# Ledger of designs, part 10: VHH binders against q9w197

Target 1, 300 residues: q9w197
Amino acid sequence: RLRLQDIPALTQDHCRMRDPAEVERIINEFVIGGPERMQIVSDFDYTITKQRTEDGGAVPSSFGIFNACQSLPENFKAETDKLYHKYRPIEIDPHMPIAEKVQYMIEWWTKSGELTSGFPFDQSEIDQIASKYTHALRDRTHEFFADLQRLGIPTLVFSAGLGNSVVSVLRQANVLHPNVKVVSNFLQFRDGLLDGFQQPMIHTFNKNETVLNETSEYYDLVHTRDHIIVMGDSIGDADMASGVPASSHIMKIGFLFDHVEANMKKYMDTFDIVLVDDQTMDVPRTLLSLIEKQHKLNLE

## First folded at step 19 (VHH)

Design B6
Fold by ESMFold2 at other seeds, last read:
Structure B6 (fold): chain B 300 residues (1-300), chain A 123 residues (1-123)
Amino acid sequence: as target 1 above (300 residues)
Amino acid sequence: EVQLVESGGGLVQPGGSLRLSCAASGFTFSPNYYIGWVRRAPGKGEELVAYIYPSSGNTWYADSVKGRFTISADISKNTAYLQMNSLRVEDTAVYYCARGSPVHWKNWGFDYWGQGTLVTVSS
């Protein structure tokens, strides 16, 4: 049996836990089950990509990469900014009921799709911009994904951002292996012209089993994998795996960077492990290493 | 319909070379598709040997074949290739060409498979 005190990566000052005993219990369940029962569900923006770089440079979001493309109409940025300023306050309003917010998110997405229609666009422009950010992934992401592939662990990158950018960054970083699948919003093309986004819309409030049941056979494919690591950088990411059976063991890792003091309580209440200003994959990698090596030792 | 047809298997001596081909039809190579070679040898499970994203040229190789095998694609012919050099007895297997996508998927890994082609490395 593993004890947290004997796992140095989990005793670091920036590694916070609301209930260390529960984290210890889940780790030991993962070890008992081994790699064959594992799956990973991760957000992309500021979860696989860094929240800050060492040189202070900006890391664009997946939509930020698209917005930087020079072939976009001259008024595109201004119109997109108008939509953002109208709908973003609604998205984050702490008092509006979720059902009402969903109606505004649908409205926002519909209008964004209308703006993103009727002009030529080539994926290669996204690829050109994305190539500049393949080194803005969290430190040791390459090793993390290599280990996931070697262990045969299904990995879902689940993003409400722009999938065209997500795929481009991951592929060019050489981490988009066959065990990795991306569920996200994608550009739709019709006869060489943009035609908005592919359905269904993924937004903050349906990034969970609602979208996965509707758009994929995901849960059928992973039904034997009831040990889940969820990774995200925002409160909404914690529910990405909520469609799994109640008997499942889920470890939720949250990356906290912005307004740490103001957000700490919410993150601690939501995630099992909260990593403050951690720009690496070291904690997830430590968990994989324990699962593989200690499981093997227990069988021998 | 999507179809993958392998060719180029056969009998070679250790140290020899073979080139496998995978002719694709029913779809064109796009940024979201990868082509892989998976081998199955007696007494061993399946092993992903290499894959390529044909549109971008990104490749990956298993440690067991690095430096000896080269995967490539010719977009104009809608065909992927596996150049196998310095072959060893341990490379004896049925080699399958397969297509997958990180975005257009029904299964983890690969969704479409060829019939397989036998490679035998023996003195």
Scores: ipSAE 0.818, ipTM 0.929, lowest interface PAE 0.7, mean pLDDT 90
Fold by ESMFold2 at other seeds, last read:
Structure B6 (fold): chain B 300 residues (1-300), chain A 123 residues (1-123)
Amino acid sequence: as target 1 above (300 residues)
Amino acid sequence: EVQLVESGGGLVQPGGSLRLSCAASGFTFSPNYYIGWVRRAPGKGEELVAYIYPSSGNTWYADSVKGRFTISADISKNTAYLQMNSLRVEDTAVYYCARGSPVHWKNWGFDYWGQGTLVTVSS
C-alpha cells in the first residue's frame, strides 16, 4: 500500500489537498486497477498550455491564437471584447440560476458566431500563429503524452476554446497521438467563407456529459475505464467526467495560478489536488509512473 | 466509402529494403487525418510502427524502427508510403495501413484499416 509521505512530488508545499487520505485512497485504487482501467480528461487552455512563461509572461488562449490572425476584420477584436464585457459578468454571477445563465451563454455564442461569419479565412493562418506557441506547453508535456500512448490510455482533450487552435498546437508539438481525441468548438465554413462555429456549442455549463453524449459514443468507448484523472485550471473543469458511473474513482487536479489567495478555498473544495503555480506535468506523470510500476510489482 | 489498399509486401533478405504503399480512396488528406502503419508478427501483439499527418507532414516512429523506416505521403496521389531499410528478421510481420483522426473519430486509435500485406525477412 502506497503512502503519500513516500511520494515526494505530492509532499511539495505547492501541492495542496483538502483530504490527503482520500487522495491516497484513490491512488491506491488506481494502482490496483493498473493502466488498463485508466482514462484522462483534460482541458487545454492553461491546463496543457502554461499559465505563465518562464519570465512570468502570458500565454494566449486558443481563441487568442485565432484573434491574432491577419484575415480577421479590422475591428474583430474590439467587437469580441464588447461581447466579453457584456457576458462575462453573467457567466461568473454567483446568484443567477444556471438555467438563466445558459440562455445568456447561448446568446454570447450566437453573437460570436455572427462576428465570425461572412469573410474568407485561410485556416493555415492558425497553424502559422500556433507554431509560435508549441513551446508554451507545460514542461514535460511531450513525455506525459508519450507515456499515455505507450500505456494505451485514452486521452480526451475537452475544451470550450477553439478546437482549430487546440489541434494545431498539439499536432505541431508532436503530442497528438492516436490515443488522443479532441472535443471542442470548431470553425464552420460555407462556400469558402467562415460561417460561425459547428454545433454543438461548448461553454462553461455544458462541458460535461451533456456535450459528450451529443458528439460521440464516448462513454461506451471507455466504459471499462472507470479510473479517471481530470485536469483543469478553472472550477468548471472539475465536472468534465461527471457522466461516468458513480462507482468510478476520479482524481481531480486543478492548476491554480491567478488570484491564488482569493481562489484557494474554492479550488480546495473542488479539486482533490490543487497545484499552485505549477507549470509542469510532473504530478500527473508521477501518478502514471506509480500506476504502471506499482501495479506491475503487485502482480508478481 | 473509405478504402485503404496496401501493396509492396514480399520476401527480402536481411539488410534489404522494401517500400510499402497505401492507396487511399473515399476521403482526402485533410489536416485532421493521420495514416499509420501497424504490424502484427507471429506470437506478438499489434505494434504501431509509424504514423503521419499527411497535410502537415508531422511524423512519428516507434523506437524499434527509428532510423531505418521512413513514412511519407503524396497528397496528389492520395497515397502514403513506408520505406523500410536495413530490414531485420524481427521486422517480419503483416503490415496494415490505417486511418484515424483526433477530431472525426468513431474509435480510439484508428477507424479504417487495409487488408494487410505480408513482409518476410529471411535468408
Scores: ipSAE 0.830, ipTM 0.932, lowest interface PAE 0.7, mean pLDDT 90
Fold by ESMFold2, last read:
Structure B6 (fold): chain B 300 residues (1-300), chain A 123 residues (1-123)
Amino acid sequence: as target 1 above (300 residues)
Amino acid sequence: EVQLVESGGGLVQPGGSLRLSCAASGFTFSPNYYIGWVRRAPGKGEELVAYIYPSSGNTWYADSVKGRFTISADISKNTAYLQMNSLRVEDTAVYYCARGSPVHWKNWGFDYWGQGTLVTVSS
């Protein structure tokens, strides 16, 4: 039986836990089950990408990569900024009921789709911008994804951002292995022109079983994988695996960077492990190593 | 109907070379598809030896074949290739061509498989 105090990565000051005994219990369940019961569900923006870089450069969101493309209409950025400033405060409003927020998210998506229609666009522009940010993935992401592939662990990158950017960054970073799948919003094209986004729309409040049930093959494919690591950088990411059976063991890792003191209580209440200003994959990698090594020892 | 047809297998001596081909039909290489070569040796499980994203040229190789095998694709012929050099006895296996996508998927890994081509490395 593993104890948390024997796991150096989990005893660092920036690694916070509301309930260390529960974290320890889940780790030991993961070890008992081994890699064959594991799956990963991770957000992309500021979860696989860094929240900050050492050189002070900005890390754009997946939509930010698209918005930086030079061929976009002259007023496109201004119009997308107008939509953002109208709807973002609604998205993050702490008091508005979720059902009401959903209606505004549908409105935002619809208007964004209309704005993203009727002009030519070449995916290669996204690829060119994305190439500048392959170095902005969390430290040791390459090693983490290599280990996931070697262990055959299904890995879902589940993003409410722009999948065209997500796929481009991951592919160019050479981490988009066959065990990795991306569920996100994708550009739609008709006759060489943009035609909004492909269905279904993914937003903060349906980035869970609501969307994944519409890809009905997902849960059938992972039904034997009831040990889940969820990774995210926002409160809404904690629910990405909520469609799994109640008997599942879920470890929720939250990356906290913005407004740390204001957000600490909510993150601690929501995630099992909260990593403050951690720009690495070291904690998830440590968990994976323990699961593999200790499970193997138990079988011997 | 998506089809993958392998060719180029055969008997070769240690140190020799073979080039496998994978002719694809029923789809075109787009940025979101990858082609892999998976081998199965007698009595052993499957091993992914290499894959390529044909549109971007990004490749990956298993440690067991790095420096000896080269995967490539010809978009105009809708065909992927595996150049196998410095072959060893342990490379003996049935080699399968397979297609997958991180976006357009039905399975983790690969969705469509060829029937395989036998490579035997023996004196």
Scores: ipSAE 0.821, ipTM 0.929, lowest interface PAE 0.7, mean pLDDT 90
Fold by ESMFold2 at other seeds, look of step 19:
Structure B6 (fold): chain B 300 residues (1-300), chain A 123 residues (1-123)
Amino acid sequence: as target 1 above (300 residues)
Amino acid sequence: EVQLVESGGGLVQPGGSLRLSCAASGFTFSPNYYIGWVRRAPGKGEELVAYIYPSSGNTWYADSVKGRFTISADISKNTAYLQMNSLRVEDTAVYYCARGSPVHWKNWGFDYWGQGTLVTVSS
């Protein structure tokens, strides 16, 4: 049996765990099951991309990449900023009932779709902007995805952002291998013109099995894969794999960067492993390495 | 109605070359599709040999073929190719052309497969 104390990457000061014994138990279950029982579910923005660059440069969100495109109408940014300032406080309001928030999220997306309609747009603009940010992925992301492909581990990138940007960044970084699938919001086109976003829209409150059941046969395809690593940078990401059977073993990794002291309790309550200001894939890579190496040794 | 039709297989001596073609119909090469070549030798499982995103040109090669095989696509002909050079006996297999998408998917990996074309490398 592996002991947590013998795994250096998991004993670092910035690697926090509410229940180390539970993390240890899950790791050993992963090792017993091997790569064949694994799947990965990960957010994109500030989870696969860095939350902070070494030089202090901004890392745009997937929508930020789109908003930087030059062919957008001159007032587009101003109008989207108005929507953001109206709806973002509602989204994060700690006291408003979720059902009420959902109605506002639908309003926000409806209005955003109206703004994103009626003008020509070429995907190549997104590709041009996205090319600048293939270097802003977490350190060792290329190696992480190469390992996932080699091990045959289904990997879902599940994003409430803009999928056109997500796909573009991942493809240009040469990590978008056949075992990787993207579920996200995509631009809709009709007759060469933008026509809002493809339905249904994914927002903070439905980024879970609700959308996956509605938009894909995801759970049917991974039903034998009951060992899951979930990666996210916000509390809402913890439920991305909630549609798997209750008997599943899930390791939830949270990347905490903003307002660390204020957010630590809720991240620790939500994620099994909380990584403070970790801009790498080293912990998830360590888990894969343990699963592969120790599983193979157990079979000998 | 998606179809992939392989051609170009055959018997070749070690050290020789062969070019496989994969004619696609029922869809066009868009940014969200990749074309792969998968081979299956008798007694061995499937091996992904190479894939390409035809629209952007991004490619990938298995270590077993890197430097010897080249995948390419001609968007105007809706066709992908696998140029196989310096062939070895170990390259003997049925080679399948396949299509997948990270966005429009029904299965992990590839959703549509060709019928396969046999490549035999023997003296």
Scores: ipSAE 0.830, ipTM 0.932, lowest interface PAE 0.7, mean pLDDT 90

Design B6
Fold by ESMFold2, look of step 20:
Structure B6 (fold): chain B 300 residues (1-300), chain A 123 residues (1-123)
Amino acid sequence: as target 1 above (300 residues)
Amino acid sequence: EVQLVESGGGLVQPGGSLRLSCAASGFTFSPNYYIGWVRRAPGKGEELVAYIYPSSGNTWYADSVKGRFTISADISKNTAYLQMNSLRVEDTAVYYCARGSPVHWKNWGFDYWGQGTLVTVSS
């Protein structure tokens, strides 16, 4: 039986836990279950990508990559900025009920789709911009995805951002292996022109089983994989796997970077492991290593 | 509608070479599709030996074949290839061409499979 104090990556000062005994219990369940019971659900923006680079440079969001494309209409950025300034305060409002916020998110999505319509666009522009950010992924992301592939662990990248950018960055970083699937918002085309986004639209408040439960095919794919690691950088990411009927143990890893002191309590209440200013995949990789090691020992 | 047809298998001596082809129809190579070669040897499960994203050229190889096999694609012919050099007896298997997508998927891994082509490496 593993103890947390014997796992160096989890005893570091920046690795915080509200309930270390519960984390220890879940780790031991994962180790007993082995890789065949595991699945991963991860956000992309500022979860697989870094929240900061070592030189302090900005890392664009997946929509930020799209907004940097040269062929966009001259006023596109100004119009999307207007929508952002109108709706972002609503999205983060601490007092508005989520059900009410959802109506505004639908409005935001609809207007964004209207702006993203009626002009030609080529994926190659996104690919060109994205190529600049393949080195802005968390340290050891390449190794993390290689481990997941080797262990046969289904990995869902679940993003409310722009999937065209997500796929482009991951593919160009050589981590988009066959065990990795992306659920996100994708550009729609009609007659060679952009026509908004493909349905259903994913936003902060529906990144959960509601979006995924549409098809029994998802459940059939993962119904035997009831041990889940969830990774995110925002409070809304914690529920990405909450409706999966097969889940028995979920480990939630939260990456905290912005306003650490102000956000610490909320993150600690929400995530099982909170990583403060950690720009690596070292903790998730440590969990995989523990699972792999014990699995090999059990086969002897 | 989607079809994958392998060809190029056969009997070859150890140390020899063989080139497999995978002719695709019913879809075009776009950034969101990858083509893989998966082999199944007697008494063994399936092993992914290589894959390529044909539109971008990104490739991956299993350690067991790295340095000996090369995957490629010709977009104009809608065809992927596996060049197999320095063949060994343990490379004997049925080789399947398969297509997958990170975004247009029904299964983790590959959604559509060819019929397979037999490669036998023996003296």
Scores: ipSAE 0.802, ipTM 0.923, lowest interface PAE 0.8, mean pLDDT 89
Fold by ESMFold2, last read:
Structure B6 (fold): chain B 300 residues (1-300), chain A 123 residues (1-123)
Amino acid sequence: as target 1 above (300 residues)
Amino acid sequence: EVQLVESGGGLVQPGGSLRLSCAASGFTFSPNYYIGWVRRAPGKGEELVAYIYPSSGNTWYADSVKGRFTISADISKNTAYLQMNSLRVEDTAVYYCARGSPVHWKNWGFDYWGQGTLVTVSS
């Protein structure tokens, strides 16, 4: 049996846990179960990409990459900023009922789709911009994805951002291996012109089994994999794996960077492990290494 | 319908070379598709040997074949290739061409498979 005190990465000051005994229990279930029971579900923006770089540079979101494309209409950014200003406060409002928020999210998607329609656009421009940000992935992301591939662990990148950017960054970073799949929002084209986004749109409140059941064979493919690592940087990310059986063991890792003191309690209540200003993959990699070590011993 | 047809297998001596081809039809190489070679040796499970994203040129190789095998693609012929040099007895296997996508997927690895082509490395 592993003890947390014997896992240095998990005893660091920036690694916070509301219930260390529960984390320890889940780690031991993962180790006993081995890589064949594992799956990963991860957000992309500010979860696989860094929340900050060491040189202080900004890291664009997946929509930010799209917004940097030169072929966009001159007023496009200003119009998308107006929509963001209107709807973002509603999205994060702590008091508005979710059902009401969903109606506003649908409104936001509809207007965003209208704005993203009727002009020429070449996907290769996203690729050109994305190439500049392959360096902005969390430290040791390349190693993390290489380990996942070697261990045969299905990995879902589940993003409410722009999938065209997500795929481009991951592919150019050489981490988009066959065990990695992306579910996200994608541009739609009609006769060479943008025609909004492919349906259904993914937003904060449906980024869970609702979308996965409607749009993919995901759960059929992973039905034997009831040991899950969920990674996110926002409270809503904690529910990405809610569609798995109730008997599943889920480790929820939250990356906390913005307004740490104000957000600490909410993150601690939501995630099993909260990593404060951690711009690496070291904790999830440590979990994989523990699983792999025992797996190798079992094969001997 | 999507089809992948392998060719180029055969009998070769250790140290020799072979070039496998995978002719694709029913789809064109786009940024969202990758082509891989998977081999199945007698008494062994499947091993992913290499893959390529043909549109971008990104490649990957298993450690067992690095430096000896080269995967490539010709967009105009809708065909992927595996150049196999310095062949060893342990490279003996049926080699399958396969296609997958991180976006348009039915499976975690590959969605479509060819029939396989036998490579035998023997003196």
Scores: ipSAE 0.834, ipTM 0.933, lowest interface PAE 0.7, mean pLDDT 91
Fold by ESMFold2 at other seeds, fold request of step 21:
Structure B6 (fold): chain B 300 residues (1-300), chain A 123 residues (1-123)
Amino acid sequence: as target 1 above (300 residues)
Amino acid sequence: EVQLVESGGGLVQPGGSLRLSCAASGFTFSPNYYIGWVRRAPGKGEELVAYIYPSSGNTWYADSVKGRFTISADISKNTAYLQMNSLRVEDTAVYYCARGSPVHWKNWGFDYWGQGTLVTVSS
């Protein structure tokens, strides 16, 4: 059996765990099962991309990449900002019931679609902007995705952002291998003009089995893969794998960067591993290495 | 109706070369599609050899073929190619052309497959 004390990456000060014994148990279950029982479910924005660059600079969100396209109407950014300032406080309101928030998220989405309609748009412009940020992925993301490919591990990038940007960044970074699939919001076109976003809407509160059951054969394809690593940078990301059987083993990794002290308790209550200002894939990569190498040793 | 048709297989001596072609129809190469070559030796499992995103030119190669094989695409002919150099006996397999998408997918990996073309490397 592996012990946490023998895994240096997990003993670092910035690597926090509410229940280290539970983390240890899950790691050992992953090792017993091996790569063939694994799947990955990961958010994109500030989870695969960095929350900050090495020089302290900002990284745009997937919608931020789209909003930087020069062919957008001159008032597009300003109108999008007005919607953000109205709805973002509602999205994060700690007192409003989720059912009520959902109605506002639908309203936000509908209005964003109206803004994103009725004009021509060259999708290659997203690729031009995205090319500038392929270096802004977490350190060793290329190695992480190469290992996932080599081990045949199904990997879902599940994003409430803009999928056109997500795909462009991942493809240009040479990590969008055949074992990687993207579920996200995508631009819709009709007669050469933008026509809002493709259905169904993905937002913070339905980024889970609700969308996955509606949009894909996902659970049928991964039914033998009951060992899951979930990665996210926000509380809502922890639910991305909630549609798997209750007998499944899930390791939830949260990347905490903003307002660390204010958010620490909630992240610790939500994620199994909380990584504070970690701009790398080193912990997920360590887990993959253990799963592969210790599983092989157990088979001998 | 999506179709992929492989050609260019045959018998070749170790150290020789072959060029496989994959003629695609029923879809246009776009940023959301990749074309791969997968090989299967008789009685053996499948190995992804290489893939390309034809629209962007991004490629990938398995370690077993890196430096010996080159994948490419000609958008105007809607065709992908696998140039195989320095062939070895262990490269003997049926080579399948396949298409997949990270966004328009029904399966992990590839959704459409050709019928395969046999490559035999022997003296």
Scores: ipSAE 0.832, ipTM 0.931, lowest interface PAE 0.7, mean pLDDT 91
Fold by ESMFold2 at other seeds, last read:
Structure B6 (fold): chain B 300 residues (1-300), chain A 123 residues (1-123)
Amino acid sequence: as target 1 above (300 residues)
Amino acid sequence: EVQLVESGGGLVQPGGSLRLSCAASGFTFSPNYYIGWVRRAPGKGEELVAYIYPSSGNTWYADSVKGRFTISADISKNTAYLQMNSLRVEDTAVYYCARGSPVHWKNWGFDYWGQGTLVTVSS
């Protein structure tokens, strides 16, 4: 039986837990269950990519990569910024009912799609911009994904951003292995021109079983995998695996970087492990190494 | 109908070379598809040997074959290749060409498989 005190990566000051005993219990369930019961569900922006670089360089979001493409209409960025400033306050409003927020998110998506329509665009331009950000993935991301592939662990990159960018960055970083799948918003083409985004829209409030049931047989494919690691950088990411049975063991890892003191309580109430200003994959990798070590011993 | 047809297998001595081909039909290579070679040796399970994203050229190799095998693709011929050099007896297996996608997927790993081609490495 593993104890947290014997796992140095989990005893560091920046690694916070509201209930260390529960974290310890889940880790031991993962270790006993082995890689065959594991699945990973992770956000992309500022979860697989860094929230900050050591040299202070910017890390654009997946939509930010698209917005940097030179072939976009002259006013494109300004118009998308106007939509952001209109709808972002609604998205984060603490008092508006979720059902009403969903209607505004649909409106936001629809208007964004209208802006992203009616002109030619070559996806290779995204690849050119994205190549600059393969070095901006969290430290040891390559090793993390190699471990997931070797252990045969299904990995879902679940993003409300732009999947064309997500796929491009991950592929160019050589981490987009066959066990990794991406569910996100993708560009739609019609008659050789952009035609907005493919249905259905993914936003903060449906980035869960609602979209996965609509777009795939995902839960049928992972029904035997009731040990889940969820990784995200925002409160909304914590529910990405809510479609699994209630008997499942879920470890929720949250990456906290901005306004740490102001956000700490919300993150601690939401995630099982909160990592403050951690720009690495070291904690999730540690969990995999513990699972792999016991798995190898069982095979002997 | 998506089809993958392998060719180029056969008998070869240790240290020799073979080149496998995987002719694809029913789809064209796009950024969202990868082609892999998976082998199944007698009495052993499946091993992913290599894969390629044909549109971008990104490749991956299993440690067991790195430095000896090279995967490639010719988009104009809609064909992927596995060049196998310095072959060893343990490379003996049926080699399957397979296609998958990180975006358009029905299964983890690969969605479509060829019939396989036998490679025998024997003195």
Scores: ipSAE 0.826, ipTM 0.932, lowest interface PAE 0.7, mean pLDDT 90

